# Miniprotein binders against Glycine-N-acyltransferase-like protein 3 (Glyatl3), part 21

Target 1, 290 residues: Glycine-N-acyltransferase-like protein 3 (Glyatl3), of Mus musculus (Mouse) (e9q5l8)
Amino acid sequence: MLVLKCSTKLFILENMLKSHFPESLKVYGAVMNINRGNPFQKEVVLDSWPNFKVIITRREREAETDNLDHYTNAYAVFYKDIRAYQQLLEEHDVINWDQVFQIQGLQSELYAASKAVAKARLLDLDINLASFKAVHFSPVSSVPDHSFLTGPTPRLTYLSVSDADLLNRTWSRGGNQQCLRYLANLIACFPSVCVRDEKGNPVSWGITDQFATMCHGYTLPDHRRKGYSRLVALTLARKLQSRGFPSQGNVLDDNLASINLLKSVQAEFLPCRFHRLILTPAAFSRQAHL
Key: E = the ipSAE of ESMFold2; O = the ipSAE of OpenDDE; V2 = 0.75 times the mean of E and O plus 0.25 times the DockQ between their complexes.

## First folded at step 10 (miniprotein)

Design X6 (from U1k with E15Y L37F; at its last look DockQ between E and O 0.70; V2 from the best seeds 0.00; counts 0 for: pae E 3.1 > 1.5)
Fold by ESMFold2, look of step 10:
Structure X6 (fold): chain B 290 residues (1-290), chain A 80 residues (1-80)
Amino acid sequence: as target 1 above (290 residues)
Amino acid sequence: SEPVEVYVVLPKGTYYIFEVSPEMSVREVLEFIAEFFGLDPSKFRLTFDGEPLPLDQPLSDLGIEPGAELRVERKESDEK
C-alpha cells in the first residue's frame, strides 16, 4: 500500500482520474480539494503507483478526533479491479474500523465487496446502504435569470458558520452534535449559495462537501414554489464550473421534486449510481444506547 | 461601518440584492460579485448612474447609499 504525499504525483493523479469519469468522480473531488489547500485534512491511499488498481481517499488519522462522526470520517473509493480493492482492505490497515464511518463511491459492487472484507476480517459491524441517482450539471453558460421567481428580489449571500444550526435542524439525518460540527466545517471550507429574507434569515441554500459534491439543497416550506431552489442550484453549479470543479450531486429515487428540478436544468443523470455505506461497530451501537 | 444593501445589476439586466461594506473598494466589491456568480472580474467593471466607478476608491467616498444600483458591465476591448 502507498500513501501518496508528493504534490507532483497528486496533480498527475488528479488528471488521470478524469479518464475514469463518471465512476471516479468522488475520489476526483477529494483529490481536487487535497490539491487546493487540503481543508479537510485528507490523504490518498493506493495499491501501487503509477499503475494503480485501487484509490481510497481518507482522513489523516490525527484528524479523526470523534469516532461517532461518520459524516466527516468518510472514505471515497474508486477501483479498476474489485479483487484488488478487497485485497488492499484485507491485507493492510487502510480503514480505521474502530469508528462509525462511511464508505462511498460510484460502482455497484462496493457494498458487497466491503461487506465481504468486514466478514473476512471477523468484524462485528452494522452496514447501512443507501443508493442514489448520480448527476452532473451541464455547463451553465450565463448567470441564472430570476424572471421565473415569484416574490421580491432575492437577497443572495454565502452561508455563514452560524447558519449551521438551521441546516442541522432541517436535515433528516441531522440534529446531532457531530452533524452540527460537520456542517459548520463544510460552510467554512467550501462554496455555498444562500437566499435570505429581509431579516437576514436563510430561506433556501446549497453547499458542497469534502468530495466536491453539491449537497444539502433545501428550501424552507413557507418559501417553496418561488424558484429559489433552481436559483441556488444553478448559481452554485456555475460557481464550481468557473473554478474547474465538478458540478456533481446525488438524489434519492423517490425525491421527485429534486429529480424534476434537475431535469428542468438539463442535468445529466449518470449511467452509474452513488452508493453510501454507513458502518457502525457493534461496540458503538451498544454505547449509543447507554 | 454598518453594511448597506445595494442592487447588483448583471449584464443581462437581472438584479439581486447584496450586502456590502462601505469601506470596501470598488475592486473588492467587483471581485466579490464576480466570484459569487462565476464571472471573470478582469472582463467587467462596476458603474453607478452611468459612470464607471474608480477601482481604488471605497464605496463610502462615492456616495453609495442603501438601495443604490451598481451595474456589472462588460469592459470594451481596445484596439489601439
Scores: ipSAE 0.343, ipTM 0.756, lowest interface PAE 3.1, mean pLDDT 89
Fold by OpenDDE base, look of step 10:
Structure X6 (fold): chain B 290 residues (1-290), chain A 80 residues (1-80)
Amino acid sequence: as target 1 above (290 residues)
Amino acid sequence: SEPVEVYVVLPKGTYYIFEVSPEMSVREVLEFIAEFFGLDPSKFRLTFDGEPLPLDQPLSDLGIEPGAELRVERKESDEK
């Protein structure tokens, strides 16, 4: 195990990961955030340098942790060799197996390999796998065309940390205190877009996560069909791109509304799928909110 | 001072409402708007009542009041 702390090497790594798109995009997003102030206190773990076969991004050990917070306890993985990933995962102190956590990646073997290691280590844990369509936005036009808007003049703002409760109540993965804290941290650390009504209340929004992924977007039911969801998606994509980030997202296969939205903005559906593993140790099975 | 709402008009004629602080410089406001739309602020200017706004002055000094219309315009390429 090698923890890469050298700033110069981390910038080199960022460039190296570009040659492995699209499979490296999740790790790439995390590394970019690490290299830009590291507001989410993450670090990079490798098997070797500079010719790494596997890279894992993780929360720093010194960072505040909640054993029940799989939102924050998240690892991104990219591997050139699946065996190298298994070997690294078998090493001590790479993964904290005593927490509820998630592993994310854009490679299909990630689940089988992770499960095999967990079994080999005789760990009593539940693994929940979710698979998504992965999407990427092409560079947007330098001059936005928002002729598709049909409602009143949009009030564009950022999200406030005080808006986290609304997000927590509306996000399908939300509804608990861990998620509330996580969302507040995302709003504080990363780009967001919000359309507000005349009273200043959020009516449509989008956020990005520690992997520079557009992880949540929502429009209140009463404010749909006005073009706000498209506005939010395009605006957030432009914000990411203006900062040099890829604009990437994930969508469930059954989320037809979001798929149609993504098609309408000419988002590229990647050949690889996004895989998210949530690992729950038996000790936390009764307490974990999944 | 309390944030004020301004109407922002983009080059293609689309309108948006932004909340800005009167103490913000024109530069800061332009950068703020540019970030939302992925614009290079160096290629654009803000105008009010058809006149370019000076970059280094706060909005309050320029008579920008709540509900003012600010236009984002491309800088005329010096046709040299």
Scores: ipSAE 0.516, ipTM 0.820, lowest interface PAE 0.8, mean pLDDT 93
ESMFold2 (binder alone), look of step 10: mean pLDDT 79; pTM 0.741

Design X7 (from U1k with S21E M24Y L37F; at its last look DockQ between E and O 0.80; V2 from the best seeds 0.00; counts 0 for: pae E 2.0 > 1.5)
Fold by OpenDDE base, look of step 10:
Structure X7 (fold): chain B 290 residues (1-290), chain A 80 residues (1-80)
Amino acid sequence: as target 1 above (290 residues)
Amino acid sequence: SEPVEVYVVLPKGTEYIFEVEPEYSVREVLEFIAEFFGLDPSKFRLTFDGEPLPLDQPLSDLGIEPGAELRVERKESDEK
């Protein structure tokens, strides 16, 4: 195990990961955030440098942790060799197996390999796998064409941390205190876009996560079909791109509304799928609200 | 101070309402707007009533009131 802390090497790593798109995009997003103030207190773990075969991003050991917070306890993985990933995962202190956590990546073997390691270590874990379509936005025009807007003049703002409760209530993965805290941290640390009504209430929004992924976008039911979802998606994508980030997202196969939105903005559906593993130790199975 | 709403008109004529702090400099406001739209703020200027706003002055000092219309315009290339 090698923890890469050198700023120069971390910058080099960004460039190296570009040659492995699209499979490296999740790790790439995390590394970019690490290199830009590291507001989410993450670090990079490798098997070797500079010729790494596997890279894992994780929370720093010194960071505050909640054993029940799989939102924050998240690892991104990219591997050139699946065996190298298994070997690294088998090393002591690479993964904290005593927490509820998630592993994310854009490679299909990630689940089988992770499960095999957990079994080999005789860990009593529940592993929930979710698979998504992965999407990427091509460079968005610098001059927004919003002729599709049918409502009043949109009020554009950032999200406030005080808006986290609304997000927590509306996000399909939300509804608990861990998620509330996580969302508040995302709003504080990473780009967001919000359309507000005349009273200043959020009516449509989008956020990005620790992997620089557009992880949540929502428009209130009463404010749909006005073009706000498209406005939010494009604005957030432009914001990411202006900072040099890829604009990437994930969507469930059954989320037809979001798929149609993504098609309407000419998002590219990647050949690889996004895989999210949530690993729950048996000790937390009764307490973890997944 | 309480945020003030300003109407922002982009070069293509699209209008948006932004909430800005009156203490923000014109530069900060321009950068804020530019970030939303992925614009290079160095290539644009903010105008009020057809006049370019000075970059290093706060909006409050320029008499920018709630509901003011600010326009984002491309800097004329000094192609002399």
Scores: ipSAE 0.160, ipTM 0.622, lowest interface PAE 1.6, mean pLDDT 90
Fold by ESMFold2, look of step 10:
Structure X7 (fold): chain B 290 residues (1-290), chain A 80 residues (1-80)
Amino acid sequence: as target 1 above (290 residues)
Amino acid sequence: SEPVEVYVVLPKGTEYIFEVEPEYSVREVLEFIAEFFGLDPSKFRLTFDGEPLPLDQPLSDLGIEPGAELRVERKESDEK
């Protein structure tokens, strides 16, 4: 196991990951953020260099401050060989298993292999799998053409940390204190796009996470049918692309509104799925506030 | 001082309202707008009333008031 600290090697790795799209997209986003100020205090672990077979991005130990915050405690995984993934996790302390956390990636064996490792290590934990369609925005033109907009002229801004409460109340996975702090940190660290009303209140927005995933796109009910969701999605995608990010996201199979939006902007539905594991040790799953 | 709302018109004609500080230089405003839309600010200019705005002057010195319409236009190449 090695932790890749050399800035030159990390930039080489960033370029190498491009040849492994789409499967490497989550790790690629994390590595890009590490190379651009590392605002989420993450690091790269791999089995060998330069001939790696597995890459895992994780939070630095010093940054882990809340064992119940499974939003922040997230590992992105890419492997060329599933056996190398299992071996790395079985033989080394890559993952802090004594917290509530996520493992995520774009490869179908991730759940079964991670579950097998947990069993081999004799861990008493619950693993909750969610599976999503994976999407990627095609490269956008050099000059935006937003002729689809209707209604009043939109007021464009970024989100502010003070807006995190509204996002927390409107996000299906939100409504708790860990999520509120997580959303505030995402807004503080990563790109966003926001449409505001004349009083300065957010009415449509989108954010990105620690893996450069476009997420939590939302338009308030009273402000729908004006093209705001398309404006926000395309603007955020173009912002990410201008910085070299692949502008990717995930959508649940039953989120028909978001699927229809993505089809209307001709987003590419990738030939793989996004897998998110939430792992809860038994000690934490019995607490009233989890 | 309080921010000023200005209209920003992209090259294809779509307009948006942006909030800017009157103390912002034209360069800062152009960079702000370009970043939102993923544009290279070195390839564009801002115009007001048909005239290119000088990059190093604040909006307040140029008669840019609330409701002003700023146009984002692509620069002509100077390499030839």
Scores: ipSAE 0.485, ipTM 0.813, lowest interface PAE 2.0, mean pLDDT 89
ESMFold2 (binder alone), look of step 10: mean pLDDT 80; pTM 0.742

## First folded at step 11 (miniprotein)

Design G7a (from G6a with K17E R24E; at its last look DockQ between E and O 0.01; V2 from the best seeds 0.00; counts 0 for: pae E 17.0 > 1.5, placed apart)
Fold by OpenDDE base, look of step 11:
Structure G7a (fold): chain B 290 residues (1-290), chain A 81 residues (1-81)
Amino acid sequence: as target 1 above (290 residues)
Amino acid sequence: SKVLVVIEGSDPEKLEEAFLEIFELAEELDGRVYVIIKNGKVYITVKGLPEDAKEKLAEKVKEIAEKYGLKVEIEIEDKSE
């Protein structure tokens, strides 16, 4: 196990990961954030340098940790060799198996390999797997003329940390204190876009996460069909692109509304899928709201 | 007091770049700055900011617009109710 802390090497790594798109996109996003002030206190773990076979991004050990917060306790993985991933995962101190955490990646073998390691280590843990369509926004050549918006000129701005409660209540994965804190941190650390009403209340929004992924977008029911979701998505994507980030997102196969939205903005559906594993040690099974 | 800044230009790419830079500035102002691009114009609305902050923002917006060769109009509505 190598922890890559050298800024020069981290910059080189960022460039190296580009040659492995799209499968490396999650790790790439994380590394980009690490290289840009590292607001989320992450680090890079490798099997070797410079010819790595596997790369894992993780929360720094020194960072404040909530054992129940799988949102923050998140690992992104990219591997050139699945066996190398398993070998790295078997090493001591690579992953904290005593917490609720998640593993994310864009490679299909991630689940089987992770499960095999957990089993080999005789760990009593539950693994929840979710698979998504992965999408990427091509550089939008044209300024989205917001002329498509019907009605009053929308108030387009950012989210405030104070808005985290609303997000927590509306996000399907939210509704707990860990998520509330996580969302507040995302708003504080990473780009967001928000449409506000005349009173200044959020009515549509999008956020990005520690992997530079557009991880959540929502429009209040009373404000749907006004084009706000499109506006938010395009603006957020462009903002990411302007900063050199890829604009990437994930969508569930059954989320037809979001799929249609993504198609309407000519988002590219990637050949690889997004895989998210949430691992819950037996000791936390009663406390973890998944 | 409401400050409205309108940026205009013939080059949509420059307008977009200006929009994005202004949008980044707005990030520091706790969501009280609204920025939209519509009909070849960038509209910036500021509400609830101290006067000094509004002035500084207006200056920065002007600088950005000038950088891209865009026209800037600044309207300060004093709601002296």
Scores: ipSAE 0.106, ipTM 0.602, lowest interface PAE 2.6, mean pLDDT 89
Fold by ESMFold2, look of step 11:
Structure G7a (fold): chain B 290 residues (1-290), chain A 81 residues (1-81)
Amino acid sequence: as target 1 above (290 residues)
Amino acid sequence: SKVLVVIEGSDPEKLEEAFLEIFELAEELDGRVYVIIKNGKVYITVKGLPEDAKEKLAEKVKEIAEKYGLKVEIEIEDKSE
């Protein structure tokens, strides 16, 4: 096991990962953020260098201060050989299994392999798998087309940390203290786009996460059908692209509104799926039931 | 004052091994290395080398590319800084 610390090698890795798109996109986004100030205090773990078969991004152990914050304590995985992935996790302390956490990746074997590792380590975990369409925005080379706007001229800006409470209340996986802190940190650390009304209240927004994933796109119900979600998505995609980030995201199969939006901006649906595992030790699950 | 290297091959493992060997050589020569990977090609730019080190790097890069069976293009720019 290697923890890759050299800044030059990390930039080489960033470039190497491009040749493995789309499957490497989540790891690529994490590595880009590591190379650009490392605001989420993450590090890169490999089985070997330079001829790695597995790469995992994780939070530095000193940064893991809340065992319930599975949003922040998320691992992105890319492997060239699934057995090398299993071996790395079985033979080394790559993952902190004593917390609620996520494993994310764009490769279909991830769930079965991770479950096999947990079994081999005799861990009593609940593993919740969610699967999403994976998408990538086409290049946005010009100012977004505003002809689709049908409402009052919007105030286009970005989110502030004080807006985190609204995002926490409107997100299906939100409503808890860990998520509130997580969203505040995303807003503080990563690009966002926000449409505000004349009073300064957010009415439509989108953010990016620790993996440079475009996420949390939302428009308040009373402000829909005014073109705001399209404006937010294109503006955020252009912002990311201008900084060299992939403009990639995930969408649930039954989220027809978001799928239609993505089609309308001619986003590319990738030939792979996004897999998100949420892993909960049984001790945490029993406490949560009470 | 830079050396531009492009290597290309169909075997990703050989391509990876070759460019890392080139990177380690450039570091040994005290060069600043920039890498872009696009369309199955690896573009390596090395800055800050003295003239004799640039020529030495170019010769060794050709040897490395031949060792791994890769196509290589090398350009040496002699502009200052």
Scores: ipSAE 0.000, ipTM 0.154, lowest interface PAE 17.0, mean pLDDT 85
ESMFold2 (binder alone), look of step 11: mean pLDDT 79; pTM 0.730

Design G7b (from G6a with R32I T45V K47R; at its last look DockQ between E and O 0.01; V2 from the best seeds 0.00; counts 0 for: pae E 16.1 > 1.5, placed apart)
Fold by ESMFold2, look of step 11:
Structure G7b (fold): chain B 290 residues (1-290), chain A 81 residues (1-81)
Amino acid sequence: as target 1 above (290 residues)
Amino acid sequence: SKVLVVIEGSDPEKLEKAFLEIFRLAEELDGIVYVIIKNGKVYIVVRGLPEDAKEKLAEKVKEIAEKYGLKVEIEIEDKSE
């Protein structure tokens, strides 16, 4: 097990990961953020260097302070050899298994391999798998085209940390204190786009996460069908692309509105799927919650 | 004390292989390596090499560039005390 600390090796790794798109995109996003101020206090773990077979991004030990915060406690994984992934996790303390956490990646064997490791380590865990279409935005033109709006171009801005409560109430994954804190941190650390009404209230928005993934695109029901979701998505993609990020996202198969939006902007549906595992130790399932 | 290597080529896979070999070689020589990617070129800066190791690195880098059909420029910093 190697923890890459050298900034030169981390920039080399960032470039090497481009050769493994799309499967490396989540790790790539995390490494990009590590190389640009490391606001989420993450680190890179490998089996070997320079001829690695597996890469895992994780939170630094001193940053892991809430065992219930599976949003922040998320590992992105890329492997060239699934057996090397399993071996690394079985033989080393790469993952803190004594918390509620996520494992994420763009490779189909991730769930089965992670479950096998948990079994080999005799861990009593619940594992919730979600699978998504993976998407990448095409280059966004610098020439303005607002013809899809039903009215005048609205006021575009970014989210404030004070908007986190609204995002927490509207996100399908939200509604709890861990998620509220997580969303506040995402807003503080990473790019966002927000349409505001005349009173300054958010009515449509999009954010990016610790893996540079575009997420939580939302328009309030009373403000829909005005072109705001498209405006927000394209503006956020342009912002990410101008900073060298790949402008990628995930969409559930049954989210027809988002799929139709992505088709309308000619986004690329990648030849792989996004897999998100939420792992809950039995000790946390037995604790009394609200 | 510095060696600057700049490599360029049209094949991204050959570029990747070449700069990985150069990086490994520089580390074997106890060099401190910095990588900058700009304008489709890869800039590799190696510091802290003894004088004979700088010349050895430069010779090996030319061999690696030729192996992969890459354009290469090498600058060796030469400093009196």
Scores: ipSAE 0.000, ipTM 0.149, lowest interface PAE 16.1, mean pLDDT 86
Fold by OpenDDE base, look of step 11:
Structure G7b (fold): chain B 290 residues (1-290), chain A 81 residues (1-81)
Amino acid sequence: as target 1 above (290 residues)
Amino acid sequence: SKVLVVIEGSDPEKLEKAFLEIFRLAEELDGIVYVIIKNGKVYIVVRGLPEDAKEKLAEKVKEIAEKYGLKVEIEIEDKSE
């Protein structure tokens, strides 16, 4: 195990990962954030340098942790060799197996390999596996046109940390204190877009996460079909792109509304799928919100 | 509406192969699939399936379970209940 701390090497790594798109996009997003102030206190673990076979991004050990917070306790993985990934995962102190955590990646073998290691370690874990369509936005050349909006011109702003409660209540993955804290941190650390009503209340929004992924977007029911979701998505994508980030997202296969939105903005559906594992140690199985 | 599949077996390899096949099948049917492995059982929740696809999935799941010699329970939840 190597922890890559050298800034020069981290920048080199960022460039190296481009040649492995789309499978490296999650790790790439994390590395980009690491290289840009590292607001989320992450680090890069790899098997070797410069000829790495596997890369894992993780929260720094020194960072404040909540054992129940799988949102924050998130690892992104890219591997050139699945065996190398397994080998690295078997090493001590690569993964914190004593927490509720998630592993994310854009490679299909991620689950099998991760599970195999967990089994080999005789760990009693609950594993939640989900698969998503992965998408990438084409370069947004112009400011999104507001002409398609019906009604009064919405005010486009950023989310405030004070808005985190609303997000937590409306996000399908939310509804707990860990998620509330996580969302507050995302809003504080990463780009967001918010359409506000005349009173300044959020009515539509989008956020990005520690992997530079557009991870959540929502429009209040009373404000749907006004084009806000499109506006938010395009604006957020443009913000990412303006900073040199890829504009990437994930969508569940059954989320027809989001899929249709993505199609309408001509988002590219990637050939690889997004895989998310949430691993819950038996000790936390009663306390963890999945 | 969702389809809940619970598979159980003594052979972890067969269990894994089965749930992966079910997972792929559900994806092919444009379902949203969540898999929970807990206490030696695999819980597969499939959402977003068309009504006609639920029965098809259930049938194929039974075939897969039989193929691997696994116990299977399938629950189809309809919005109308």
Scores: ipSAE 0.348, ipTM 0.747, lowest interface PAE 1.1, mean pLDDT 91
ESMFold2 (binder alone), look of step 11: mean pLDDT 79; pTM 0.731

Design G7c (from G6a with Y34W T45R; at its last look DockQ between E and O 0.66; V2 from the best seeds 0.00; counts 0 for: pae E 17.3 > 1.5, end hemmed in, 9.8% free)
Fold by OpenDDE base, look of step 11:
Structure G7c (fold): chain B 290 residues (1-290), chain A 81 residues (1-81)
Amino acid sequence: as target 1 above (290 residues)
Amino acid sequence: SKVLVVIEGSDPEKLEKAFLEIFRLAEELDGRVWVIIKNGKVYIRVKGLPEDAKEKLAEKVKEIAEKYGLKVEIEIEDKSE
């Protein structure tokens, strides 16, 4: 195991990961955030340098941790060799198996390999696996046109930390204190977009996460079909792109509204799928909100 | 509407193989798949399937379970209109 701390090497790594798109996009997003102030206190773990076969991004050990917070306790993985990933994962200090955590990646073998290691270590844990369509936005050249919007001109802003409660209540993965804290941190650390009503209340929004992924977007029911979701998506994508980030997202296969939105903005559906594993040690099985 | 699948077996390897096949099948049918592996059971939830695809999935799941000698429970929940 190597922890890559050298800023020059981290910059080189960022460039190296581009040659492995799309499968490296999650790790790439994380590395970009690491290289840009590292607001989320993450680090890069490799099997070797410069010819790595596997890369894992993780929360720094020194960072504040909540054992129940799988949102924050998130690992992104990219591997050139699945065996190298397994070998690295078998190392004692790579993954914190004593927490609720998630592993994310854009490669299909991620589950099998992770499960194999967990089994080999005789770990009693629950695994939640989800698969998503992965998408990428083409470069947004112009400011999204507001002319298609019906009704009053929306105030386009960003989210504040005070808005985190609303997000936590509306996000399908939310509804707990860990998620509330996580969302507050995302809003504080990363780009967001928010359409506000005349009173300044959020009516539509989008956020990005520690992997530079557009991870959540929502429009209040009373404000749907006005084009806000499109505006939010395009604006957020543009914000990412303006900072040199790829504009990437994930969508559930059954989320037809979002799929149609993505198609309407000519988002590229990637050939690889997004895989998310949430691993819950038996000790936390009763306490973890999954 | 969702399809809930629970598979159970004493052989973890067979359980895993069956799960992966079901998972792939559900994805091929454009379903959203959520899987929980807990206590030797695999819980698979599939959403977003058309009605005809749900039945097809259920049939194939039974075949997969039989192939691997697994216990299977399948529940199809209709869209409460």
Scores: ipSAE 0.063, ipTM 0.588, lowest interface PAE 2.2, mean pLDDT 90
Fold by ESMFold2, look of step 11:
Structure G7c (fold): chain B 290 residues (1-290), chain A 81 residues (1-81)
Amino acid sequence: as target 1 above (290 residues)
Amino acid sequence: SKVLVVIEGSDPEKLEKAFLEIFRLAEELDGRVWVIIKNGKVYIRVKGLPEDAKEKLAEKVKEIAEKYGLKVEIEIEDKSE
């Protein structure tokens, strides 16, 4: 097991991960953020260097202060060899199993392997698996084109931390204090786009997370069908691309509005799926919010 | 449009093998999978399947459960009026 601290090696790793797209995208996003100020206090764990077969990004143990905050306490995983992944987790203290947390990745065996590790360690965990389409934006023009709007170009800005309450109330997995703090931290640390009305109130927005994933796209019901969601998505993708980040996201198969938006902007649906595991120790099962 | 599968058995190896086959099948059909594993039961919810894929999944799940000697319950929820 290695915890990779050297800034030179971390930048080398960032570049090495590009050759493993799309499967490495979540780890790549986390590593990019680590290399750019590390605002989420994360670190990289490997089985070996430079000939790694497994990469896991995790929160530094000193930063894990809320055992119920599975939004923040999320591990991104990339492996070249699934057995090396299992072995690393079985033989070393890579994961803090005494909390509610997430494991995320773009490889189909992730769930079965993680479950096998939990069983090998004699852990009593509830594991909630969700599977999503994975998408990647094609390059967008640096010159905005607003012809798709049904009216004048709205005031376009970014979210402030005070807007986190609105996001917390409008997200299906939100509505709790852990999520509120998590969203506030995402807004504070990572790119966002926000359409505001004349009073300055948010009416349409999108953010990015700790893995550089475009997420939480939303338009208030009374402001829909004006082109705002498309404006937000393209503007955020442009911001990410201009900073060298991947412009990638995940979408539920039944979210037809988002799928249609992605098709309309010619986003690429990747040949893999995003897998999100939420792992709850039995002692926490009645307390966990999903 | 969802398929709910619950499998149960006393042999954890057979239960895991059955789950793996069902999970791989659901992914092959481009379904979204939500899984809870608790006390020898596996609760699998698969959403986003087209109608032809829902029946295919249910048929294959029955075959998998029989293959491993597991108890299975399958609900195909239609949003019919």
Scores: ipSAE 0.000, ipTM 0.167, lowest interface PAE 17.3, mean pLDDT 85
ESMFold2 (binder alone), look of step 11: mean pLDDT 77; pTM 0.707

